VH-VL binders against ATP synthase epsilon chain (atpC). Designs and how they scored, part 19

Target 1, 149 residues: ATP synthase epsilon chain (atpC), of Salinibacter ruber (q2rzv2)
Amino acid sequence: MADELTVDIVTPDERSFQGPANGVRAPGIEGSFEVREDHAPMIAAFGIGPLIVKTQAAHEYADMHNDRIIFATSGGFLEVIDNKVTVLAETVEPASEIDVERAESAEERAKRRLEEGVQEEERETHEAARDRARNRLRVAMGKVGTRQS
Key: E = the ipSAE of ESMFold2; O = the ipSAE of OpenDDE; V2 = 0.75 times the mean of E and O plus 0.25 times the DockQ between their complexes.

## First folded at step 10 (VH-VL; framework fv_vorsetuzumab)

Design v93 (from v83 with heavy chain F59W; at its last look DockQ between E and O 0.64; V2 from the best seeds 0.58)
Fold by OpenDDE, look of step 11:
Structure v93 (fold): chain C 149 residues (1-149), chain A 123 residues (1-123), chain B 111 residues (1-111)
Amino acid sequence: as target 1 above (149 residues)
Amino acid sequence: QVQLVQSGAEVKKPGASVKVSCKASGYTFTRYGMNWVRQAPGQGLKWMGWINTYTGNPWYADAFQGRVTMTRDTSISTAYMELSRLRSDDTAVYYCARGTPLFKGFWSAMDYWGQGTTVTVSS
Amino acid sequence: DIVMTQSPDSLAVSLGERATINCRASQSVDYKGYSYMHWYQQKPGQPPKLLIYKASSLESGVPDRFSGSGSGTDFTLTISSLQAEDVAVYYCQQYRDTPWTFGQGTKVEIK
């Protein structure tokens, strides 16, 4: 058995992280979950929220805090097989790269649309936009682990 | 337009193996999972498993664990399902069906289906 | 495994009349206000076709005479006014937990 996880985080456009880790926490649609060593095989979808990698790996991440790398994600899939964790995310943004002003603007726009009244068909779209923006702001500020998808 | 085109009908002897192909077009192959579902004559639908087309990781129903192998060739946008140690009760139409969007963060329905591949197992 | 049970097994309805199909799950397929349930239509000699996703959302291109309702363990597919082209077998399917499982199917015919 492996002594640690191997984690691979990718988006359609790039690989955001690859390396050893002690754990991965994701905002699962069926609840926030954490993967550690010798976790049973699993597939899971995850939603908007913080994606946290606990690692001491020598990666040049400005977002390293207490042996954690914190990403904002809009959702994706996570697979665990034989201590290999593969994260397929639509978007992944490390905390330090988040444009706070852009996120604030996005949140306000979404909130305004929701307040103005939208059709039911559009509500989820604006709610998702709001939640993505809020997540980015929370992650940027280091406020994580409080919201479930 | 999304299309899934499966390989032709197969006739096999008990104990043999069959490999069905499913060629996808009209979308990015590696951004959607692929399911396999079979239907025995006059019977309902049974989910066999699905494959993450990006990673190549398959996930099988327990009923087929050890006999089924799902693979993909991303270069030609094709998924494969191989069933070994065939029995007469494996006679069925086998469907590939596009599954949930990968990377999107939610499970989805099987929104596009292949035309089906008839596999007949007889002595 | 989550067992899906449809009722009835077969249904004969006059043209223009309402057709109702029920699907019961052996355990709840809900989570956080969402129902992990789909409905499919399969006509003779054809593959299944997605009709309803997430219990009540109509798939694109599907006539609005089709509707889905329900939550928890009990779900219903309704055809408000049965048309000739609606003759088919209908299946419910859960995706709350692997393995994905289907109901046994309900055959809808014209009376």
Scores: ipSAE 0.512, ipTM 0.848, lowest interface PAE 1.1, mean pLDDT 91
Fold by ESMFold2, look of step 10:
Structure v93 (fold): chain C 149 residues (1-149), chain A 123 residues (1-123), chain B 111 residues (1-111)
Amino acid sequence: as target 1 above (149 residues)
Amino acid sequence: QVQLVQSGAEVKKPGASVKVSCKASGYTFTRYGMNWVRQAPGQGLKWMGWINTYTGNPWYADAFQGRVTMTRDTSISTAYMELSRLRSDDTAVYYCARGTPLFKGFWSAMDYWGQGTTVTVSS
Amino acid sequence: DIVMTQSPDSLAVSLGERATINCRASQSVDYKGYSYMHWYQQKPGQPPKLLIYKASSLESGVPDRFSGSGSGTDFTLTISSLQAEDVAVYYCQQYRDTPWTFGQGTKVEIK
């Protein structure tokens, strides 16, 4: 009967991660936040940014120190109750699965459209596309925060 | 076509409970949250809470905490709201309303509403 | 809780004239350039219907005589030329913080 934090990360098409963790960091709409064991009940929206699962277990998506799994996300909702974290997101890509050439091309296209001028209602779409691409590149290259140790 | 169809009118005595159903069609039920809103006769709208239809976890307005239970059955695309320890001032029309795409990362408006369920609480 | 206060409680306007409804929040409902509030219309005997989302964006199928404006704590719904079908109660609603809260409603009638 352990008070272990468990994490379930789901997109409409698949479950991207399920398992125990000692923390989940998400790019909250109002700022980055982290959920650890025994967190109070919470539901939060999050946006474009890195979604980080902190775990000591070996995993194919784990980083070079085998203590984190880093995903690029386009946004979603995080819900925590009774040490169960459920993440619902439109896209979640582990760093190892990011197509860097496609992300570079997507960023360039979005930058070009913004430089050429767009109507106000189109600007948010192109800015989001740029920001998604930049985040995917950052995640693929491992440039996401510093470690405690 | 998105449609929300609610259960029929109910008459209850004080102290009883009522359970209102809301059957969704025309969209994937677990991709949108479900709100419950009530409207007392001749009065305005009051938000009662919201259920994440994917996880089944409800989030209640404080005024209803302890008396309301929101659930769903994903196999029949139906949300439920149960209000217990009914009082005469719980007489109202109760609406379900779809809102908030669960995989998008933003809260949204209530874009589709059920027809309403009249609950009358009288001695 | 964020309290939403509408004014006036009721409004009588001649056909073809401008109707203006105000909504004040007890604290700002803005974040990063967006106002977290909506407007709903409820015609007699019907459920509410979404009119305006994010303070100023018209929902699909809403006539362009409806417009929303404002930011922070003060918001306005305007009907530029009142039609008979616009007789309804109008509600503002914030979604910045739970619980979501509605204004008390503004009844619009033909004068």
Scores: ipSAE 0.644, ipTM 0.850, lowest interface PAE 1.4, mean pLDDT 89
ESMFold2 (binder alone), look of step 10: mean pLDDT 92; pTM 0.932
OpenDDE, look of step 10: ipSAE 0.138; ipTM 0.764
ESMFold2, look of step 11: ipSAE 0.617; ipTM 0.855
ESMFold2 (binder alone), look of step 11: mean pLDDT 91; pTM 0.928

## First folded at step 11 (VH-VL; framework fv_vorsetuzumab)

Design v94 (from v93 with heavy chain A109Y M110F; at its last look DockQ between E and O 0.81; V2 from the best seeds 0.00; counts 0 for: pae E 3.0 > 2)
Fold by ESMFold2, look of step 11:
Structure v94 (fold): chain C 149 residues (1-149), chain A 123 residues (1-123), chain B 111 residues (1-111)
Amino acid sequence: as target 1 above (149 residues)
Amino acid sequence: QVQLVQSGAEVKKPGASVKVSCKASGYTFTRYGMNWVRQAPGQGLKWMGWINTYTGNPWYADAFQGRVTMTRDTSISTAYMELSRLRSDDTAVYYCARGTPLFKGFWSYFDYWGQGTTVTVSS
Amino acid sequence: DIVMTQSPDSLAVSLGERATINCRASQSVDYKGYSYMHWYQQKPGQPPKLLIYKASSLESGVPDRFSGSGSGTDFTLTISSLQAEDVAVYYCQQYRDTPWTFGQGTKVEIK
């Protein structure tokens, strides 16, 4: 319906999630933010961090409490209008699908490159690779955000 | 190679509307936002707004709200800008420009521009 | 809205000499270590062409006589040795916040 929040999360290769939600939390460039029903029209860039879909529907990607789905993202854009949220990102990995060994290897490799010294113009790239790997590990372990009860 | 090809020059009367097209090639159309910028004779560049080519949602500059409509057709990789209730001071060259990569988490510059479409509004 | 103001409005420079164009933003266009500011060149009868992105990064295919510098609110475009083909209008443009705004332009001519 018109006041029901719907979410579509898309990468270039596939649609990672589509369905109703109570909210979407994204790692905005200026800090984490949340979109809920009847949000004003907005477009925002977001960076490396957890992307959280709050939903009551059962889903194979749902966390231990079965009321949210947590993704690791490399960054992207979020657009909301008329209770429709579209998330566009290069990578979006649900926690259950993260390859922990590959993420650990990626973090180790990035750390080594930074320790060995890199050209100044390349430093940001290696820091981003490290940060992506760290975020993937944190999401895979379920250590993002605090639930209140 | 990236190309943006715009529709041809138009002559209009005050009060009419004009619709300019911008056909993209050489890249995946829905991966980059499309901007519209105009330039009156002897004047600078003025941003009119942009369209998220994936969602189809336009985002207008306040100065053009209520008179501009931006749309796109993904099946032919084409963006459109329509300006209504034309005045003589809408005489300008109208450019489309490729903008922000929609799947990357940063705002970006206008790296490719169309050739421009001259719209003349005479009374 | 962020207002971009260029100076001078026009500039005449002898061939081979240095040209300097300034751009001031009404508020900072920096965020997390980046200046969200571009420079464009527009030759007569042509669309604008990107020269400098992120204040100081040279676009591919742009001659190295062009350079950009500055941060925050104050930015400079420099042409170290003006050539005949550099006759154009130059625009700064911020992309920190919508609406994205351009400076009024600086016309560069041969003295």
Scores: ipSAE 0.443, ipTM 0.798, lowest interface PAE 3.0, mean pLDDT 87
Fold by OpenDDE, look of step 11:
Structure v94 (fold): chain C 149 residues (1-149), chain A 123 residues (1-123), chain B 111 residues (1-111)
Amino acid sequence: as target 1 above (149 residues)
Amino acid sequence: QVQLVQSGAEVKKPGASVKVSCKASGYTFTRYGMNWVRQAPGQGLKWMGWINTYTGNPWYADAFQGRVTMTRDTSISTAYMELSRLRSDDTAVYYCARGTPLFKGFWSYFDYWGQGTTVTVSS
Amino acid sequence: DIVMTQSPDSLAVSLGERATINCRASQSVDYKGYSYMHWYQQKPGQPPKLLIYKASSLESGVPDRFSGSGSGTDFTLTISSLQAEDVAVYYCQQYRDTPWTFGQGTKVEIK
């Protein structure tokens, strides 16, 4: 039995994180959930929100605060098996790499489109764009929730 | 064009094993889960399990735990389902079906299906 | 497990008439405004075909005489004007929780 988690966070393009961790918090569909040591096997989808890795391992990321690495993610799939956590995310951005100006622009653009009125078929697209931008801004500013489901 | 092509019909004795293949094409194989669903003659559909084609991790329905093994070969975009200790009530058509996009962050549906593989278990 | 119950088990409808199939889940399959309920059509000797996803979204290539409605635990598949090619068994399926489960199927025939 492992004393800690092994975590892999990957996107279609790259591996964003690999290493030991004490916990992973993800924005699950039913709310934020946290995986710790000896968590039961689980599969889960997660959405737009902060992805948080609690780890003491050496890391190249500058955005490490209180033994946590905070990522902005647009969603993905998470697996837990035998203290191995695999995160398959569409996008993953560490807080320090988030372009704040770009995110602000994206949020405003999405808001504008929603305010102008969109077809129902397009509303979800713009809402998702807005939420992604807001999440990036919140993560960049270190404003992440502590709610757990 | 997305296609799932399954292996041919099988006839097996009770106690034997059967391994069905499902070759995928027309999309990135490792970005979608693969499901297996069977249908006994004249009966409904029963989900057996699915495999994360990226990680190779399978997740089985409880009804098949201990008897089913799902694997994949990413080099040839092929998923496999092996069912062991076959019995007569395992006689069915077995389907592979493409499932959720693994990186998208939501549960999806079975949008593409294989043509089915008939497995007959008889003495 | 989420149990899916369809009604009726079989349905005979005249050509051009409306066919209605109901599906009830033992517990809600909704989350955040989405219904993780899908409908499939299966013709004899063929694999199932996706008709409707997320309760009401029509799959590409499916005629608009097919429609889906409902939320929570109660869902309905409607064929506004039954055609000869619509003779098939229809299944509802939930994708909210594992194991993913199907209804028992509804056989639609021409009266």
Scores: ipSAE 0.587, ipTM 0.867, lowest interface PAE 1.0, mean pLDDT 91
ESMFold2 (binder alone), look of step 11: mean pLDDT 91; pTM 0.925

Design v95 (from v93 with heavy chain M110F, light chain W100F; at its last look DockQ between E and O 0.70; V2 from the best seeds 0.65)
Fold by ESMFold2, look of step 11:
Structure v95 (fold): chain C 149 residues (1-149), chain A 123 residues (1-123), chain B 111 residues (1-111)
Amino acid sequence: as target 1 above (149 residues)
Amino acid sequence: QVQLVQSGAEVKKPGASVKVSCKASGYTFTRYGMNWVRQAPGQGLKWMGWINTYTGNPWYADAFQGRVTMTRDTSISTAYMELSRLRSDDTAVYYCARGTPLFKGFWSAFDYWGQGTTVTVSS
Amino acid sequence: DIVMTQSPDSLAVSLGERATINCRASQSVDYKGYSYMHWYQQKPGQPPKLLIYKASSLESGVPDRFSGSGSGTDFTLTISSLQAEDVAVYYCQQYRDTPFTFGQGTKVEIK
């Protein structure tokens, strides 16, 4: 499958990825969605979840099949026009850079805070921390996407 | 202190174009989308579209597709809305409004508005 | 498109009395425990001003007499004790998804 898309993944601090792709999958607000070649113009919000770049180009972050790069993301916006995909997000971490022990500790701490009760003004913060940690663990452990094992 | 300052009132004839500017200050311009909303005399608010100030790509409401052009100049933190082939029913106050934080992944309220630009279209 | 419908179109309320404005969305504007719904106040000759975000959260500097409630498709803005300065048109707006749509407005007057 030819890489007809150009993908830029940007955080406020850096461009986390730039390269060719044949697909980008994001955890949309209403469910996971995928952009391929010749997608109609679209901008969509996405939440915490896996962001997958499907590419035939060699890359150090590529998975074990060397055909996709999987990131844990905090959520953001995906914009596609004329086969250019721009992803804007606060955090984007490739699977290989995720510290599993730290993510496990972060999830457990957030779960304890929510179970013990928190002030309403803090609740969204702890829920987001829990969800980000769970997502990092899923991504790091390879439990991502619809690829058959 | 976030501030949006719009260009002054315009009087136009039918068939002409108008370009309204909106200069932003007090925040990082490319981190928030910019919306345009109009209000015809005695009527409610109607969303015209928005521009992703980071990419420069506009997203128009269907009712304005084909006549509106939204642009921005990041070097002076300014957004623009141009409406062409003006008709008398385009007479309205046009507002810019700061909207969605572009890196957060959720749509948000229009928390800051420009003062409005009155556009009058008459023969 | 999510259609926002306000009621009433206008209302007159005596000073110091309660004013209640309703807003109905054509489909739910909730997601993950939050309502993607705002209220704006527009005084004559002024731009709209954000009053309430996420259905019930007061924007900074808004007096305590304003409150918002509701979820899903049905929302209410309440002014517990109307002041002369509260004479305005009030708009609800959903921000769940584009196009961002407003209610038609509710004009509040002194009876």
Scores: ipSAE 0.602, ipTM 0.823, lowest interface PAE 1.5, mean pLDDT 89
Fold by OpenDDE, look of step 11:
Structure v95 (fold): chain C 149 residues (1-149), chain A 123 residues (1-123), chain B 111 residues (1-111)
Amino acid sequence: as target 1 above (149 residues)
Amino acid sequence: QVQLVQSGAEVKKPGASVKVSCKASGYTFTRYGMNWVRQAPGQGLKWMGWINTYTGNPWYADAFQGRVTMTRDTSISTAYMELSRLRSDDTAVYYCARGTPLFKGFWSAFDYWGQGTTVTVSS
Amino acid sequence: DIVMTQSPDSLAVSLGERATINCRASQSVDYKGYSYMHWYQQKPGQPPKLLIYKASSLESGVPDRFSGSGSGTDFTLTISSLQAEDVAVYYCQQYRDTPFTFGQGTKVEIK
């Protein structure tokens, strides 16, 4: 049995994290879930929310706080096999790299569209945009663990 | 245009193994999961499992656990399904079907299907 | 496992008439206001074709005479005006949880 997890977080464009960790928390579709050592094999989709890696690994992340690396993600899939956690995410942004002004603007635009009234088929798109923006703002501010996808 | 092209029909003896291929084109192979579904003659559809084409990790239905092996070759955008210890009741048409976008964060329907591969198991 | 049960097993409908197929899940396939259910059409000698996804969304290229409704455990596929080319077996499927499971199928024929 492994003493810790091996975590790999990738997007279509790049690898955002790779290394040992004590845990991974993701905003699962059925709610936030946490993977720890010796977790049973699992496959799960996750949505908009904070992706948190608990690690003491010597990675240069400016947003490390209390042995945690916090990312904003828009969703993806997580696989756990033999203490290997693979995260495939559409987007991954560490807290320190989030453009707060851009996120604020995005939230306001989405909110405005929703307030103005949209067709039902467009509502989900704007709601998702709003939620992504809000998540970025929350993550940037270190407010995590309160939102479920 | 998205296409899934499967290998040709197979005739096997009981106890043998069969390996079916599914070549994908028209999209990024490693961004969508690949499912396998079989259909016995005159019967319904049964999901066998799927493979994460990016990681190569398969996930099998319990009914096939221990007998089925799903793999992929990303260099040629091809998924494989191997079924071992064949029995007569394994006679069926086997389909590959494109499934969930692997980076999108949601499960999805099977939007594209292969033409099917007939596997006949007889003594 | 989520068991999907269709009704009826077979259906004969006159041309131009409405065809209705029901699908019941052994447990709810809903989450966050969406139903993880879809419908397939399979014609003889062909692979299944996606018709409806997320219970009520029409797949691109599918005629609008096809529609899906329902939530929770009970779903319905409707063909408002049956055409000759609609003769096929129809399947419901849930993708709320693995293993993904299909209904047993409903054969639609012309009366």
Scores: ipSAE 0.660, ipTM 0.880, lowest interface PAE 0.9, mean pLDDT 92
ESMFold2 (binder alone), look of step 11: mean pLDDT 92; pTM 0.936

Design v96 (from v93 with heavy chain F106P; at its last look DockQ between E and O 0.68; V2 from the best seeds 0.00; counts 0 for: pae E 3.1 > 2)
Fold by OpenDDE, look of step 11:
Structure v96 (fold): chain C 149 residues (1-149), chain A 123 residues (1-123), chain B 111 residues (1-111)
Amino acid sequence: as target 1 above (149 residues)
Amino acid sequence: QVQLVQSGAEVKKPGASVKVSCKASGYTFTRYGMNWVRQAPGQGLKWMGWINTYTGNPWYADAFQGRVTMTRDTSISTAYMELSRLRSDDTAVYYCARGTPLFKGPWSAMDYWGQGTTVTVSS
Amino acid sequence: DIVMTQSPDSLAVSLGERATINCRASQSVDYKGYSYMHWYQQKPGQPPKLLIYKASSLESGVPDRFSGSGSGTDFTLTISSLQAEDVAVYYCQQYRDTPWTFGQGTKVEIK
């Protein structure tokens, strides 16, 4: 009998998820990737995008849909060893907890800054801010694509 | 102030094992990875591996796979590197070096270094 | 493994003059517009010290006479005006692919 993954998703401030899962999908820097059972050992960075946990386990989050928990993340790195997946992210927000109004405001703010013209040194900062906001909105709306920052 | 303090010099016989410690202070130990780098006398730097101080999972360079063991004790903010089946060419200064915050992954610079531990392997 | 080759192996420069160290990678260390390269300084009897990270970012506390440039496979560390305290061995390091690898080092001395 094949073993399920054990997944641990943590930020500097809290643990966002812990439990069994059938898979984890992350917005990797080198492309979106999915970890399943018996995946080879791996360390991989991921960026802004949806972090998806496929699990049938009971969870406190009410936003579970089709055995999937969708998080918005700003990036981090994922470690896989012996069917243990550890996600260390800077930020992790479940879809149901995303403040849509705040995200909309953040997107507009970033867009405005970019449109007004910024120094090259600041462009990436505002682009990242924009992308984070857009990701939050997409995740909140259940629109999870494979777009990466 | 961030500090990495390593254990003292070691003299070992071929075939023996050595365990070097690296005590960290001045920061949250489990939020930063730890690298180990060695330097043979008059030679350059060689990366040995990296340990996730949060999970305890190590990642070794192939050159040391099977001989090196990296561990940590979070209760005392200490990382350990054990090298077994020592050979004369293992004579070197061994450094621990902190990586960037873990959530940024192991792909980072080594911003703080221990003072180094001299390991001498001789018959 | 990605092999890092520095040039020259040793460099003697007069005080106040420019010192240039090159580092070539056996394959590109770039990805998504970033260069996965660091520079370290090591003085005798001391551990290495981080000088430049991400190819061109100056580490905090490092004098601005140090600078890093380059992309792809070719990188350069420049000391615009060599000072006495800059006598050391300098190393480049890639972290694009494991294992992390260092250049062989460049010894910088005063002429």
Scores: ipSAE 0.234, ipTM 0.774, lowest interface PAE 2.4, mean pLDDT 90
Fold by ESMFold2, look of step 11:
Structure v96 (fold): chain C 149 residues (1-149), chain A 123 residues (1-123), chain B 111 residues (1-111)
Amino acid sequence: as target 1 above (149 residues)
Amino acid sequence: QVQLVQSGAEVKKPGASVKVSCKASGYTFTRYGMNWVRQAPGQGLKWMGWINTYTGNPWYADAFQGRVTMTRDTSISTAYMELSRLRSDDTAVYYCARGTPLFKGPWSAMDYWGQGTTVTVSS
Amino acid sequence: DIVMTQSPDSLAVSLGERATINCRASQSVDYKGYSYMHWYQQKPGQPPKLLIYKASSLESGVPDRFSGSGSGTDFTLTISSLQAEDVAVYYCQQYRDTPWTFGQGTKVEIK
């Protein structure tokens, strides 16, 4: 019997994932939250952080245990209706596709600019760049994919 | 150039329904959400709801839940708002208004507005 | 619902003089240092137009005489030198919690 919960993850440029799931965890503005089968209708904003699709379906993006797909996201919103989760994100990168060297360089550039003393109007831009790079590194290195009992 | 063009004015009797259209041009319709806002004569603005133009799923303000239906047709870049069981206090100008990029959901500014559609409910 | 209260309801200002509009939210519209507040301008016979987003950021094409300030529950829109084209009703709007709510508007007129 086909799984009832389905997930569609989309950015402005492309669809990053579509398939069955038993859960989706998102870095909600008020804290991490998870959507499972038969969730009430909901929309929720999420920020920079890991977006985790829990699925037993085989997929090239699956982690080493083959039951999770972990993405780095820069934020967006999530819509749940009738066991369909639609994630509309600014950016989404699966862990396996993150270029660690580029993410390290991006973090260092943002840190350097912040240490040099930028204008107040520009400070939030550089802080967001730093936070995005940190998140990409954590996701790429598996630091957020560790299982919990 | 971003444009939102709404359907023409309507006169309705109490108990009827009205369906207002909003045709978008100058941008990719399914990448920006659409809000509906109304303004009673000589009064302020009241948010009615938002539709995710990609999924077609609407999210209504509580005050309008049960009477409003928001839909869209992506093939002609058009959003619709239908209000049923009209009352005299539904007399207002109804606006469609584009949100910022869709991944920001309904939590965004309304940067482009339609010209408004006057709906008059009178017996 | 977060109630947005503007003052004054109406304001008559001489050309070239300052106009000041206040907006108070029934609860804070801030989150992590950002104010979830916009200002709109509605000229006679026209739809509203986004003027200021995030309390203080000017929308593209808005003249420098407009400025926004404030945080938490108290916000101000200032027109430093009123021009004839600024005759309009001005609305504040919060987008912190659904439903999005507007102030009742402040009508700015020329004396």
Scores: ipSAE 0.409, ipTM 0.789, lowest interface PAE 3.1, mean pLDDT 88
ESMFold2 (binder alone), look of step 11: mean pLDDT 92; pTM 0.930

